# VHH binders against Maintenance of telomere capping protein 2 (MTC2): the designs that were tried, part 7

Target 1, 357 residues: Maintenance of telomere capping protein 2 (MTC2), of Saccharomyces cerevisiae (c7gvl2)
Amino acid sequence: MGDHNLPDFQTCLKFSVTAKKSFLCMYRDSVSKEKLASSMPSTCDIQLKRAINDAYPGGGIKVTVLNSTTASLDSLATTHVKEFEIVIIPDINSLLQPDQAKLVKIMRDCTVAIEKAQSTRIFIGVVHWNNPVQPSGAAKDGDEAGKPAPKTRIFLPTSLRMGAWLKHKFWFACAPPYLDFESSTESSINTRANNSIGMAEEEKQEPESKRSIILNEEANLNDVFVGSTVRRYILDIMVHLRTHRLTYNAKAGGVYTNSLDDVVLLSRLIGLHSGKMFVSPSHVKEASRWYFPMHLELVQRSSMDSSLLYGSDPNLVDEMLEKLAKIKCEEVNEFENPLFLESLVVKNVLSKVVPPV

## First folded at step 1 (VHH)

Design h13 (framework vhh_8h5u_2)
Fold by ESMFold2-Fast, scan of step 1:
Structure h13 (fold): chain B 357 residues (1-357), chain A 121 residues (1-121)
Amino acid sequence: as target 1 above (357 residues)
Amino acid sequence: EVQVVESGGGLVQPGGSLRLSCAASGFTFSRSYYGMGWYRQAPGNQHERVAIITSGGRTNYPDSVKGRFTISRDNAKNTGYLQMNSLKSEDTAVYYCAAKTYLSFGSYDYWGQGTQVTVSS
């Protein structure tokens, strides 16, 4: 992976299935006259379903595409299956605040069920994004950090247009599945029959071989060694991210204590995927590049910048943020990554933190 | 540098076997939204696809080579392969490795220079 590129879908899918974690899939909205199948919402869910079936061709995973409505969320909260289930949430960043809060609760309950080995349901959130646009007007009235005002200028709007609480439920973000060279005339069949909830008698049984593969990968993951020096390296990265010039200090830069366990887990998966039964600093760097960009809260306006406490001129801070917003707009287009600025912060921290030898 | 490089071509008798390799540099098969294909061009003909492998490992072959050719990749070596068995004179062509990432919506992002395969007694 490049420093600014989103990781690939297939690897993210396999890691997330093994770890029983949810992730985001980033789709760029179609532009004028560019009408590619992968740019359409209905095509995106079909593409994701096919990619999951390609990764797990014998079945063993139930794939459900959720209609992003209040009624569908309510149904999801009360419906549970014995099978390993992946729920695809189309256009997750279009959900209104009440539905985002409802989804957070559903995901929290699913995490608890996984921890108790009662059921396994993970989520793929589909994010539709456009090029970020630098704010053109300047407001003369300021606001306090984290407290919006009608006349306040925001230089760096949120990259995903999602609430922080919902974003936190997903451990990393990836780009869409690679465009397959397979003939589109070939029929694709869902690995599982999903006739209706309440007609379970007609559902086909999960293929034993695929369940065995998932369990074997989970067992192997538990055997991957993580030394204390590696754990300290991750903590050092987290501290540097929390205190970075561009991260929002009042929110600990978006980096929470739970990030340690997540990065350890992701580092184990990267190590195992690389054929190693131990975690090295290079695995931690890669895990950090995948994980942290989505778990950063950046300074959006001068009132959020901690340097104001030490006498910095707000106009100079605004000037800096304006330059960063321009860079974000330009580089996001080149790298096709809505989290580009966040990835740049992670790259900066990784260059400063000395890994253990 | 970002590139793919083919190797393993040569002269082989009808009914023989040959294995082509495609080494990628500047990107990784396991970490990119990367699919790979093998294409061939015989003298006087257009390019034709002979094998593809998706990022998820699914493969596809035209009827002309199905059962005889096998495409694979070794993510640890960042190398793709085309195993060619039961070769026929009509398999004589320059073989090209092509790679495509998600960011390429139409064409292949990277093409190799080609490697000559000649099937003759």
Scores: ipSAE 0.000, ipTM 0.151, lowest interface PAE 17.1, mean pLDDT 72

Design h14 (framework vhh_8h5u_2)
Fold by ESMFold2-Fast, scan of step 1:
Structure h14 (fold): chain B 357 residues (1-357), chain A 121 residues (1-121)
Amino acid sequence: as target 1 above (357 residues)
Amino acid sequence: EVQVVESGGGLVQPGGSLRLSCAASGLTFSDYTYAMGWYRQAPGNQHERVAIISYGGSTNYPDSVKGRFTISRDNAKNTGYLQMNSLKSEDTAVYYCARWDELGYFTSDYWGQGTQVTVSS
């Protein structure tokens, strides 16, 4: 995968199951408005269930799909299962603040349960995205007399339309699992039939057998060596991200203290996946490209730009943000990645920080 | 001060229609910052989401109202709407207008006091 492309679903799933971490799956909205729905489209839920079953055949993982309603979230908060559970949350970025806050609490409680070895429940958040829209200023172009532009214009709205607390509960974002050519040309009826078969197989399998495989992978992960110079390299990357020109300094650019442990863990998984029992700087760079784009908080309006405190011209800041908004609109489509601008910031930082040899 | 006011509720017979309005003051819908939606609460139940609309016009509905309810917004008038058709007795609830900030932070949501919708003969 390239520097700006989302990582593949199968690798992200395997890493997330082994690490017991939640992740986002990015689906581009269909070109037809008729396919927009409050619930997850049937194609997406069938595709995700099939991909999970293909990665973990024979069961051991329970897959639950929520309809992203308040009632479904309430049910999830009180439901307890002994099996390893993956909860698919459709249209996660359509949730309003009260439901986002409820989901954050549920996810926090699940993390605590994992730490106490009481249960394992991780989440796949489905993000539906479309082409980014750059707002037009009527006052600048004189297109509409009765429509004045607001004084605090937002040039770079948040890429995922999610609150920061909810976004930070997921460690990275991936591309959708691709249907094989046969499945992509089949009718909706055939994809639903495959989903029914997958559900039956999940119910019939012994969780203990597959759980043993997951536990063995966890044991191998703990043996992957991470040197002090590698940890220092990650800290250097984090400092550069926090102080980057485009990141929001008041929120430390979105780079929290937990980022070190997350990047170390992801680097170990990448190292193990590459057949190595140690983490190299190249593994850290790859982990950083996966992890940080989703954990960055960028300057969205000129008032958030710290350079104004040092006497920068607000008009020059506005010009910069307008240029970045245009880049975001153009490049998101090329790379099929709603986090393209964030990935560009990460790439710039990785080019500046010298890795240990 | 930011204030949200719902209106348009009332008593209707099954199969009837109502159009709810949500007017905001002290906060504009013209900025790309805000999504808005409608929630409802029947006696003894939790708030249930019934519609959401982004600034760009993308909409989402739960299966219980899909095809019957339509959400829309007028950014110039700072007003949101919920068109409710083919009303059923189970649609009886207090309907609330809500918004949330897309700035990437949890910010204070603004909920109005609600408007009562009663569907009965």
Scores: ipSAE 0.000, ipTM 0.146, lowest interface PAE 16.8, mean pLDDT 72

Design h15 (framework vhh_8h5u_2)
Fold by ESMFold2-Fast, scan of step 1:
Structure h15 (fold): chain B 357 residues (1-357), chain A 122 residues (1-122)
Amino acid sequence: as target 1 above (357 residues)
Amino acid sequence: EVQVVESGGGLVQPGGSLRLSCAASGFTFSDDYWSMGWYRQAPGNQHERVAIITSGGSTNYPDSVKGRFTISRDNAKNTGYLQMNSLKSEDTAVYYCAAPYEFLDSGSYDYWGQGTQVTVSS
């Protein structure tokens, strides 16, 4: 995996289950987000359910697909499940602000329940994204040689249509499972849908055996050593991200205090997955590439940062933001990553911060 | 491999003119991602920015050279220029061409040339 690619679904799923953390799954949608699918159910729900069953065959995890309505959210808020539950939210970035606030509260309550060992419920938010479009008024709001107008302009489109509070409830984003879903079995969509509709409780293996595997992985995770120099390295990365020229300083670049614990946890998982009982700087770099892109708050308009070019010339700042918007549009398509620009910021910071030896 | 090569420096009398050239190789200015700038360093001093031109053609100069120096680029020839007029003794320095990657790090430049000496004296 390169520096700009989203991590694979299966690894992200296993890490998130072990850590009891929620994550986002990025589905590229070549169709307008406003266009409704045909009468057929969305393939992403079927695909995700299948991928979860492939990772945890024989059950032990309850999968619930949430209809993204106020009524469904209200129902979820009062529901209690004894087993490990994964809730799939099939179009999280289409939620209106009040429903995003409801989901934040539900997720906060679920985190408290996990801490009290009362229940385990994590979320997979499905983000439907399309090629970012350059914001209206960006390039055409001024003269080529002239001073830009004092109007508020947004040059960099938001990668995700999610409020910061909701976005920060998810620790990282991954690619969809099955790169060539459409080419694998064209006629299987109906077969998978029919199978998922009729699925009864799976008991192919003892439920206690499956739960034991998850618990053993969690126990091994707690044994992975993280030195003080590694923790200082993560803090140094966080400081550099908060003060980066492209991050919005007023919001600490989106890098909050809890980011340290999340990156430490992710670094432990990467270390364990690589067969190590200790965290190295290379594990921290990989964890940082996964974690930070979706947590960054970038400068979206010249009024947020007039100092990108050693001074207060807003024409040069505006031209830079227009070029970054072009990079985002082109490279997002090449890497299938709506967080490509954020990944460039992370890569730049990782190149500047000297890791401990 | 990526590099820039400066040329056009020399000895000139106060009030004279020089035109510096910066030839780029290993990348092309027609790729919309490259800005170029001119920097100078007098003995004992840090590098000082003299001029910058963005991929879109916007230019910026410090007050010390504004009105006297003009930066330009020819994307088809993959070459940048610095036209220096009304030269003063304090303009004496080694002049460097630098090609930063779209100011993602405004203080960092990946590609510096060897430099070309400009001496302004009688």
Scores: ipSAE 0.000, ipTM 0.185, lowest interface PAE 13.3, mean pLDDT 71

Design h16 (framework vhh_8h5u_2)
Fold by ESMFold2-Fast, scan of step 1:
Structure h16 (fold): chain B 357 residues (1-357), chain A 123 residues (1-123)
Amino acid sequence: as target 1 above (357 residues)
Amino acid sequence: EVQVVESGGGLVQPGGSLRLSCAASGFTFSTYDSAMGWYRQAPGNQHERVAIIFSGGSTNYPDSVKGRFTISRDNAKNTGYLQMNSLKSEDTAVYYCAADWSYEELYGTFDYWGQGTQVTVSS
C-alpha cells in the first residue's frame, strides 16, 4: 500500500472481522447514464461473497446482500441472526438522506449488540464512483460574471456521496478484491452454498474451527502493547488534523473522540499482522493512512473556512480551493482513490508531527 | 440558518392534480450553480429523482413522470414547486425536496433536504 493507495480487500476484511468493525469497498464505474436510480452492477456482490468465502471457508460467516430499499432496511432493523453476519450494502452512496439516517441507527444498534455480546453483525458498504470532473463553481468561470460572489460556490464537493454521520460509521475504505482465474469455479460454488439457507445450516452452530480462529485472533489482539507515548502521538496527529488548513473546524475536521480508540485498535492489528506484540510509531502512521481519510470533513466552499471570521481574504481561499479541485480531478484517477485529497491532508499532518523514539 | 421546508402533500383521487411547494431559506435560487430537485420513495421501492431544475431554468424528468409533472421556481419567493397532473396510484410515495447553492451533477447529491411530505393517490 502506498501513501495514496487504498488498502487491499483481504487484509481489510480480516482486520474488520477481528475488530468487529464495518468498512467501505470502493468500486470505480465508468458509465454515467443512470443518475435517477441505483446503477450498481450485480457483479460486485458476487465478487465480495467469493472473497469472503475464500478468506473464511466453511460457512462460519453468514453473508447477506441488502436490496438498498426502505423495506429492506426496516427488515434488517428487526431481523437478527446468531451467526457472525456480514451485510453487503451494494450501492450505499445512492441512498437518500432519510434512508442514510435509518442505516446509521441500525448500525449504532448493531454496535451496541456487539458490545453486549448478543450478536455480531458488521457491514461492507459498496461505494460506486465515476471519473471526477471539475466542480461546477471552478469549471464555470464565465458563468460567474453578473452572478453572486464566488464564495457561494462549492469548489471541493464531498469525495463520497454519503452524509458525514453514515461515513463515520465505517472504519476505513479498501480497493475491490482481485480474483484468480484458476479458483473461479470452486469459489462461485462455495459462494452459492454460503447464500443458501437450509434447515441443516440454520440449526448448525458456527464451525468450531472458525470460532476458535476468531477467538484466538481477539485474544492475541488484547496482548498487543500500546504505550502512553504512542497514545500521545495519536492525540498529536488528531489535534493537527482538527486544525489543518483544509479541514472544517466547526466539525473538528471530522476527527471525533472515538478516533483515538479506533486508531489504537487498527495500530494493534497492523502490529500483530507484522509479527509484533507492541505498537510502534510506524504502525500508527500506517493506521492513520488507512483510517483518517474516511474521517475527515474538508472545507468545500470559502464560507466554511473559519479564517473568514477573522478577516481572511475570500478571494485567496477561492483560489486555493480551485487549485485543489484541479489536483483532485487529476490525481483521483491516477490512484483510483476518491479519498485522494483526504489522503494528502493525512500525509501532510504525518510529515509535521514528530513521532516518539 | 439554511433549511428547506415542504408543503402541499395529501390525499388525491386518480387522475387528479396536486402542487407541492419547497420553501428555501439561508440561500437564493438566483445563485448561478444552484439547483432544486424533487425525490420520492414508495414503500418497497428504491428512491428516485422525479424532477430537477437549475438556476438557468433548465429541467430534467424521468420517463415515468415526463409530461405529467412540472418543476418550477419563483426566485422572488425563493420557493420551488412540483405540479403533479394525471396522478396514478403508482405515484403514491413520500416526496422530498432537496436544494443546494452549488450542485455537482457528477455526485448527484444535495446538501439540504426537507422532512418529506406524503402523497397518496387512492383508487
Scores: ipSAE 0.000, ipTM 0.203, lowest interface PAE 16.4, mean pLDDT 73

Design k01 (framework vhh_3k1k_2)
Fold by ESMFold2-Fast, scan of step 1:
Structure k01 (fold): chain B 357 residues (1-357), chain A 120 residues (1-120)
Amino acid sequence: as target 1 above (357 residues)
Amino acid sequence: QVQLVESGGALVQPGGSLRLSCAASGFTFSSYAMRWYRQAPGKEREWVAGISGSGDSTSYEDSVKGRFTISRDDARNTVYLQMNSLKPEDTAVYYCARDWYEDSGYFDYWGQGTQVTVSS
């Protein structure tokens, strides 16, 4: 994977199924007006179902698509299935704060159930994103009329538009599955998929052979060796991320204690996928590039910058943030990655932290 | 480009009604929660109402509950705020915003605002 690209969906799916972890899928908003039809359903659920079926043919995984409603969340909280279940949330960042809090509790309970071997339910949250805009349109801090207005300008808004508690329930973010040219965006394909019998309420028993494959992958993962020096390397990376110039110091840059276990797990999966029964520093670097960008909390405005406590000029901080905002607007389009700036922070840290010999 | 255009603001008598509209463009409207905010002279901008992307969940600031109703028309990429039983304290510039998550500190709005004045 490149330093600034989102990882591919198929690999992320396989890793997440094996690890029993939830992940985000980043869908770019279409600006195409080719089809002027209003209120056409989203095609992302169709594409994700197809990609899951391609990876796990013959069933064995139940796929459920949530409407982003309180009623759907309430239903999910009380419904249990015997099969491995993947719940697709097609517009996760469209949930209001109370529903996001409810989803966090549901996901917490699902994690506990997995740890107790009672059931396996993971989530794919779909995040719709668009090109960032320079924050100057409706902000009343620089009114053209020359009216004095209180400054509350945010230079670098969050890339995910999700509450921090909710985003930390997902371990990484990936690109959408590969699409055939125009096939998945055609109205006829969308209509056909919506008429499918895919979302049956009946529980489907997982084929025994598929269940055995998943269990064998989990067993193989447990055999991947992780040395103490590798764990220290991850901790060094975490410390450098927490204290980075662009990360928000008051929130430890978004790097929590649970990050160690997540990065260890992801490093083991990358090692295993590369045919190795041990974790190397290169596996840790790749895991860090996948994991940390979505978890980072960056300085959004000058008042969040800890350097002000040590006598930095607020005007120079504002100038720096304004320049970074312009870079973010330009580069996000090139790399098709809404987490581009966060990926730069991770790249910078990885270049400074010396791996173990 | 992402754009939000508010309209419908006017001078109304106490107890009157008014409907505000916000026309959105440049993004997949149905995939985003939408919110209304207002700012009275000399005060900070405050949240008024929110509606989920699906339109099934709504939330309101306590002082407007039962008087204001937020709704959306995804076919027209428009969010509405129906204001009933207006009071002088509702006088403010009303702004349409895409997504606000307090714990992330994110505020994203592009509208010029629309002035609502409630007076005799």
Scores: ipSAE 0.011, ipTM 0.447, lowest interface PAE 9.4, mean pLDDT 75

Design k02 (framework vhh_3k1k_2)
Fold by ESMFold2-Fast, scan of step 1:
Structure k02 (fold): chain B 357 residues (1-357), chain A 119 residues (1-119)
Amino acid sequence: as target 1 above (357 residues)
Amino acid sequence: QVQLVESGGALVQPGGSLRLSCAASGFTFSDYYMRWYRQAPGKEREWVAGISSSGDYTSYEDSVKGRFTISRDDARNTVYLQMNSLKPEDTAVYYCAVDLGWEYEFDYWGQGTQVTVSS
């Protein structure tokens, strides 16, 4: 429930499995001495597999870890499994543009297969992010002498380093799971690899009881009441986000029409999780805090700012963006959240939009 | 038509040096922060170095600090990575990258250039 912190992995995983939606997991990379003391190289997949096993003990979910390669994506596009599958992409924001486009198509095909009840495959995209210290000089990038006009400079680079098409295939972003390296008993850690031929075939047979539990959660979710006034409240939030001072109006601030259905679905899950069979405005506010930050497209330079069409001074816009860049550098480190500025925009909108009774 | 083309990759012995180049086109090169990444076989792509639009600020991954130097030539729309005291673990495909933000839907990456460090 923190206003600026990323939601926890365990809750995000359970919501995403129930909704059959893909989500992002944000791992911070340090360029300091702390990198040597942190987890071993490439431990995110081990940590994520353990967290998934803890949430769904006894199997029933197949976990596949991809290399970020064209060959791995090609293999994924042709592979079909009978089990509920979670595909972990360990470094999603490092994919080249053609591979990002390929992944978008694969994810679209997986959504269609879910709708047709042919298979269930969702994705956890792992984003590795860093917030390097800016040089003394008020977070300016570049020397003024001999540089292009300030209006062509980028003050706020993208937070996720993902194309919009790929980014919008994931519904929210969460913090990494907080698991001890050796927390569980020997019996809770399977010492046998599931990639052997015999084990892979046995693993593909999800227990009927596990599948029935997932289906019952989906049925219960459909029973959560969402009133027309609640849907109007979500639309009002979306309109305010699209027209916010800091959002890029030409791209609707990153808020697409499909956002309504996603926020409704997330609000139902939050309501159900809180023991309610109806969605309240408080559930919508929480869903909005989870959902919107990763989807927002912010103004990155003065040329993107619509106020210039009405005679605003580009230098004043540049000063504002420079100040925001400094805040982003300071507060992102404090909250361990690369989407901190986007979270502030959401918080500002939620404070201005009047909820229904 | 944004394009990044890396070159300069080669086979070198441990302790050797290489200079990688990345030629950029299709955007206002001098306005953008430029980066180098690398990807070893079977591993994830990792950030190596970055340089501000002015060239006044540079940043490096800890394992390459003191050995690698990033620089840029805005007149030639080129960013460079000078690699000294090369180690076998530096073996990777090296990629040039730029984030153009709202103007383009995706980060732009080059095709990469192969660096192999072996005896």
Scores: ipSAE 0.000, ipTM 0.180, lowest interface PAE 13.9, mean pLDDT 73

Design k03 (framework vhh_3k1k_2)
Fold by ESMFold2-Fast, scan of step 1:
Structure k03 (fold): chain B 357 residues (1-357), chain A 121 residues (1-121)
Amino acid sequence: as target 1 above (357 residues)
Amino acid sequence: QVQLVESGGALVQPGGSLRLSCAASGFTFDDYAMRWYRQAPGKEREWVAGISYSGGSTSYEDSVKGRFTISRDDARNTVYLQMNSLKPEDTAVYYCAKEYFDLWSGTYDYWGQGTQVTVSS
């Protein structure tokens, strides 16, 4: 996995099923705005259902596609299932604030039910994102002719249109499961000359060990050894992320207490997936690259930057944020990752924290 | 220039039904979530219902759940509010609002002029 690339769907799905955790799937929407909302949300559910079936042939997992209405959310809140259920939310970042809050409560209740071994329901949130628009101050405003631009400006708006409380309910984000024909930027890497018939052209035969029963994977996971030095390494990474120059200090950079347990769990899964019964520092680095980009809150404007407490010139802070905003807009397209800037912060921290040997 | 024009308000008896319409112009309708609010005399404006830009997500205030349905027709740049089983407490001026995209910088709503709904008894 690259430092800035989103992990693949199949691996994320299997890890999330084994860990009983929810995750996000990032769909790049390269279609024209006139067709954006009507086509993309409906298309993703077909791809996701097929990818889940390919990973777990013969079933054992109930798949439900939520139409994201208040009625559907109310139904989820009151309905219980005996089987392992995956709920697909086709357009999670278009949910209005009241429904986001309701979903957070539903997901919290599902986590409690999992911990009590009463039921297992996890969520796949689908995020649709467009090519980022270059950030620029208003040169002029016709309705406010002659009025200067506001002195307070947001340079780095959030990468996802989701509340932090909802975002933190998902442990990582992944790339879509199938080839993206619409992206001219990725045409050389995800479009093949002889793929001319359909989205279902991906021919992938999983090894039997990768399709193993969920209960067997859970049993093996408990046997993966995690040393105290590895746990200290994760904690050191967390501290560095919380105090990073670009993270919002007042909210501990977005890195919350549960992050340690989440990264330990993800590191065990990566270790097991690589054929090892112990966690190494390389597994922690990979887990950190997957996990932390979604769990960071970055400085969006100069007033959020702690360096102002130490006499930094606000103009220099504004210049820095403007340059970062430009880099974010340009690099997101190259790496197909709306969390690129967050991944850059993670990479920076991983380069500074010395792993145990 | 953003413009929202509500219509469909009327005097109805308790238990009656009404369908409100909001015709939108001056922006790319498909890119924005739409909301309905209401304001009764002497009260603050209250959120009633919302629909996402894709139409895949809807939400409602607790007091109207099961009675009201929000929908949109992107081909006509119109959002609707179907109101069933109306109660006297539903009496208010109903406003259509366009959600602005920035959730974290604060939500900017562009408002229509409103349409009066009166439930008689």
Scores: ipSAE 0.000, ipTM 0.157, lowest interface PAE 16.2, mean pLDDT 73

Design k04 (framework vhh_3k1k_2)
Fold by ESMFold2-Fast, scan of step 1:
Structure k04 (fold): chain B 357 residues (1-357), chain A 122 residues (1-122)
Amino acid sequence: as target 1 above (357 residues)
Amino acid sequence: QVQLVESGGALVQPGGSLRLSCAASGFTFSNYWMRWYRQAPGKEREWVAGISTDSGSTSYEDSVKGRFTISRDDARNTVYLQMNSLKPEDTAVYYCAREGYTFDEWSYFDYWGQGTQVTVSS
């Protein structure tokens, strides 16, 4: 996995199921403005259901696709199941703030239920993203040709168009599973679902062998050793991210208290996946590249930049943010990663923080 | 001074088509996600369609997928809803709404238009 690339779906799914954590799946909307395809969300849903069924064959995991309505969110808040459930939220970054707030509460309640061993429900948020707007300022200033409004212009809009509270409910973002147009299997997926529902009673339950695999992975994960020096290394990374030049200081750069435990957990999964029963600094670096881009709050406009409090010229800050927006636009397309600028911040921090000996 | 003004609502027969428009003013339109909602008599307000800042991402309620198309014209500060193959169940007041853009505030004030009435009947 490169410094700027999103991790693969299969690995992210396996880690998220084992850790009982929710994650985002990033789909690029590469269609032209003249040819927006309404079929794109349905294709994503089909691909995700197929990928989950391929990873966990035999219908051992219940997959539910939310229809992105307020009523659907309300229904989800009152419904619970005994089996392991994955809820796919299509076009999560199109939810308005009131619906995002409802989803945050639902996800928080699900996390509490997991901690109490009452139920297991995790979420896959589908993010649809496109190429960032040209950074010349024309697209951000509709009332003055080529002249942005001072102090109010947004140079670096949020990469995901999600509120911070909702974004932080997901531990990382991944690339979509391979898009195979000839493998559109809506009928096959529906047939599999119907077969699982219509199976004999002995076959309705998750096979014991699949249950034992999930349980064994959880047990093995708990045995992965994390030393105090490794925990300190993660804390040093977190401090550097919170104080980075491009992070929003008023929000501690987006790096919250839970970040330590999340990175420790992800480092254990990476260590276990690599065949080791201990966490090394290289595992922490990889975990940091996966985790932190989702959990950064960046400076979006000059008024958010703390350097203004110390006498910086707002015009110089605006020039810097405009240059960064141009770099973001070019590099996001190359790496197909809407979190490119966030990944650049993480890479910068990892290059400065000395790993333990 | 944020304003959203919907227009285009009319009486139409089943199977007909309508194009709704929402003219925005008082803010930088291109910086905001836009949505269409509808409310039928005696029912709760429901989301219909959404469109991202670059027109790159669109989303739809399942009952309107394939029949409705949301689009925007940032030069004219307008969001549109093209409605095809209309059904009696589509009868409602249609509203456009602007999403707030904050990092840590969930209880933001959403701006809504006054709505435009769409009636699908013979």
Scores: ipSAE 0.000, ipTM 0.119, lowest interface PAE 16.7, mean pLDDT 73

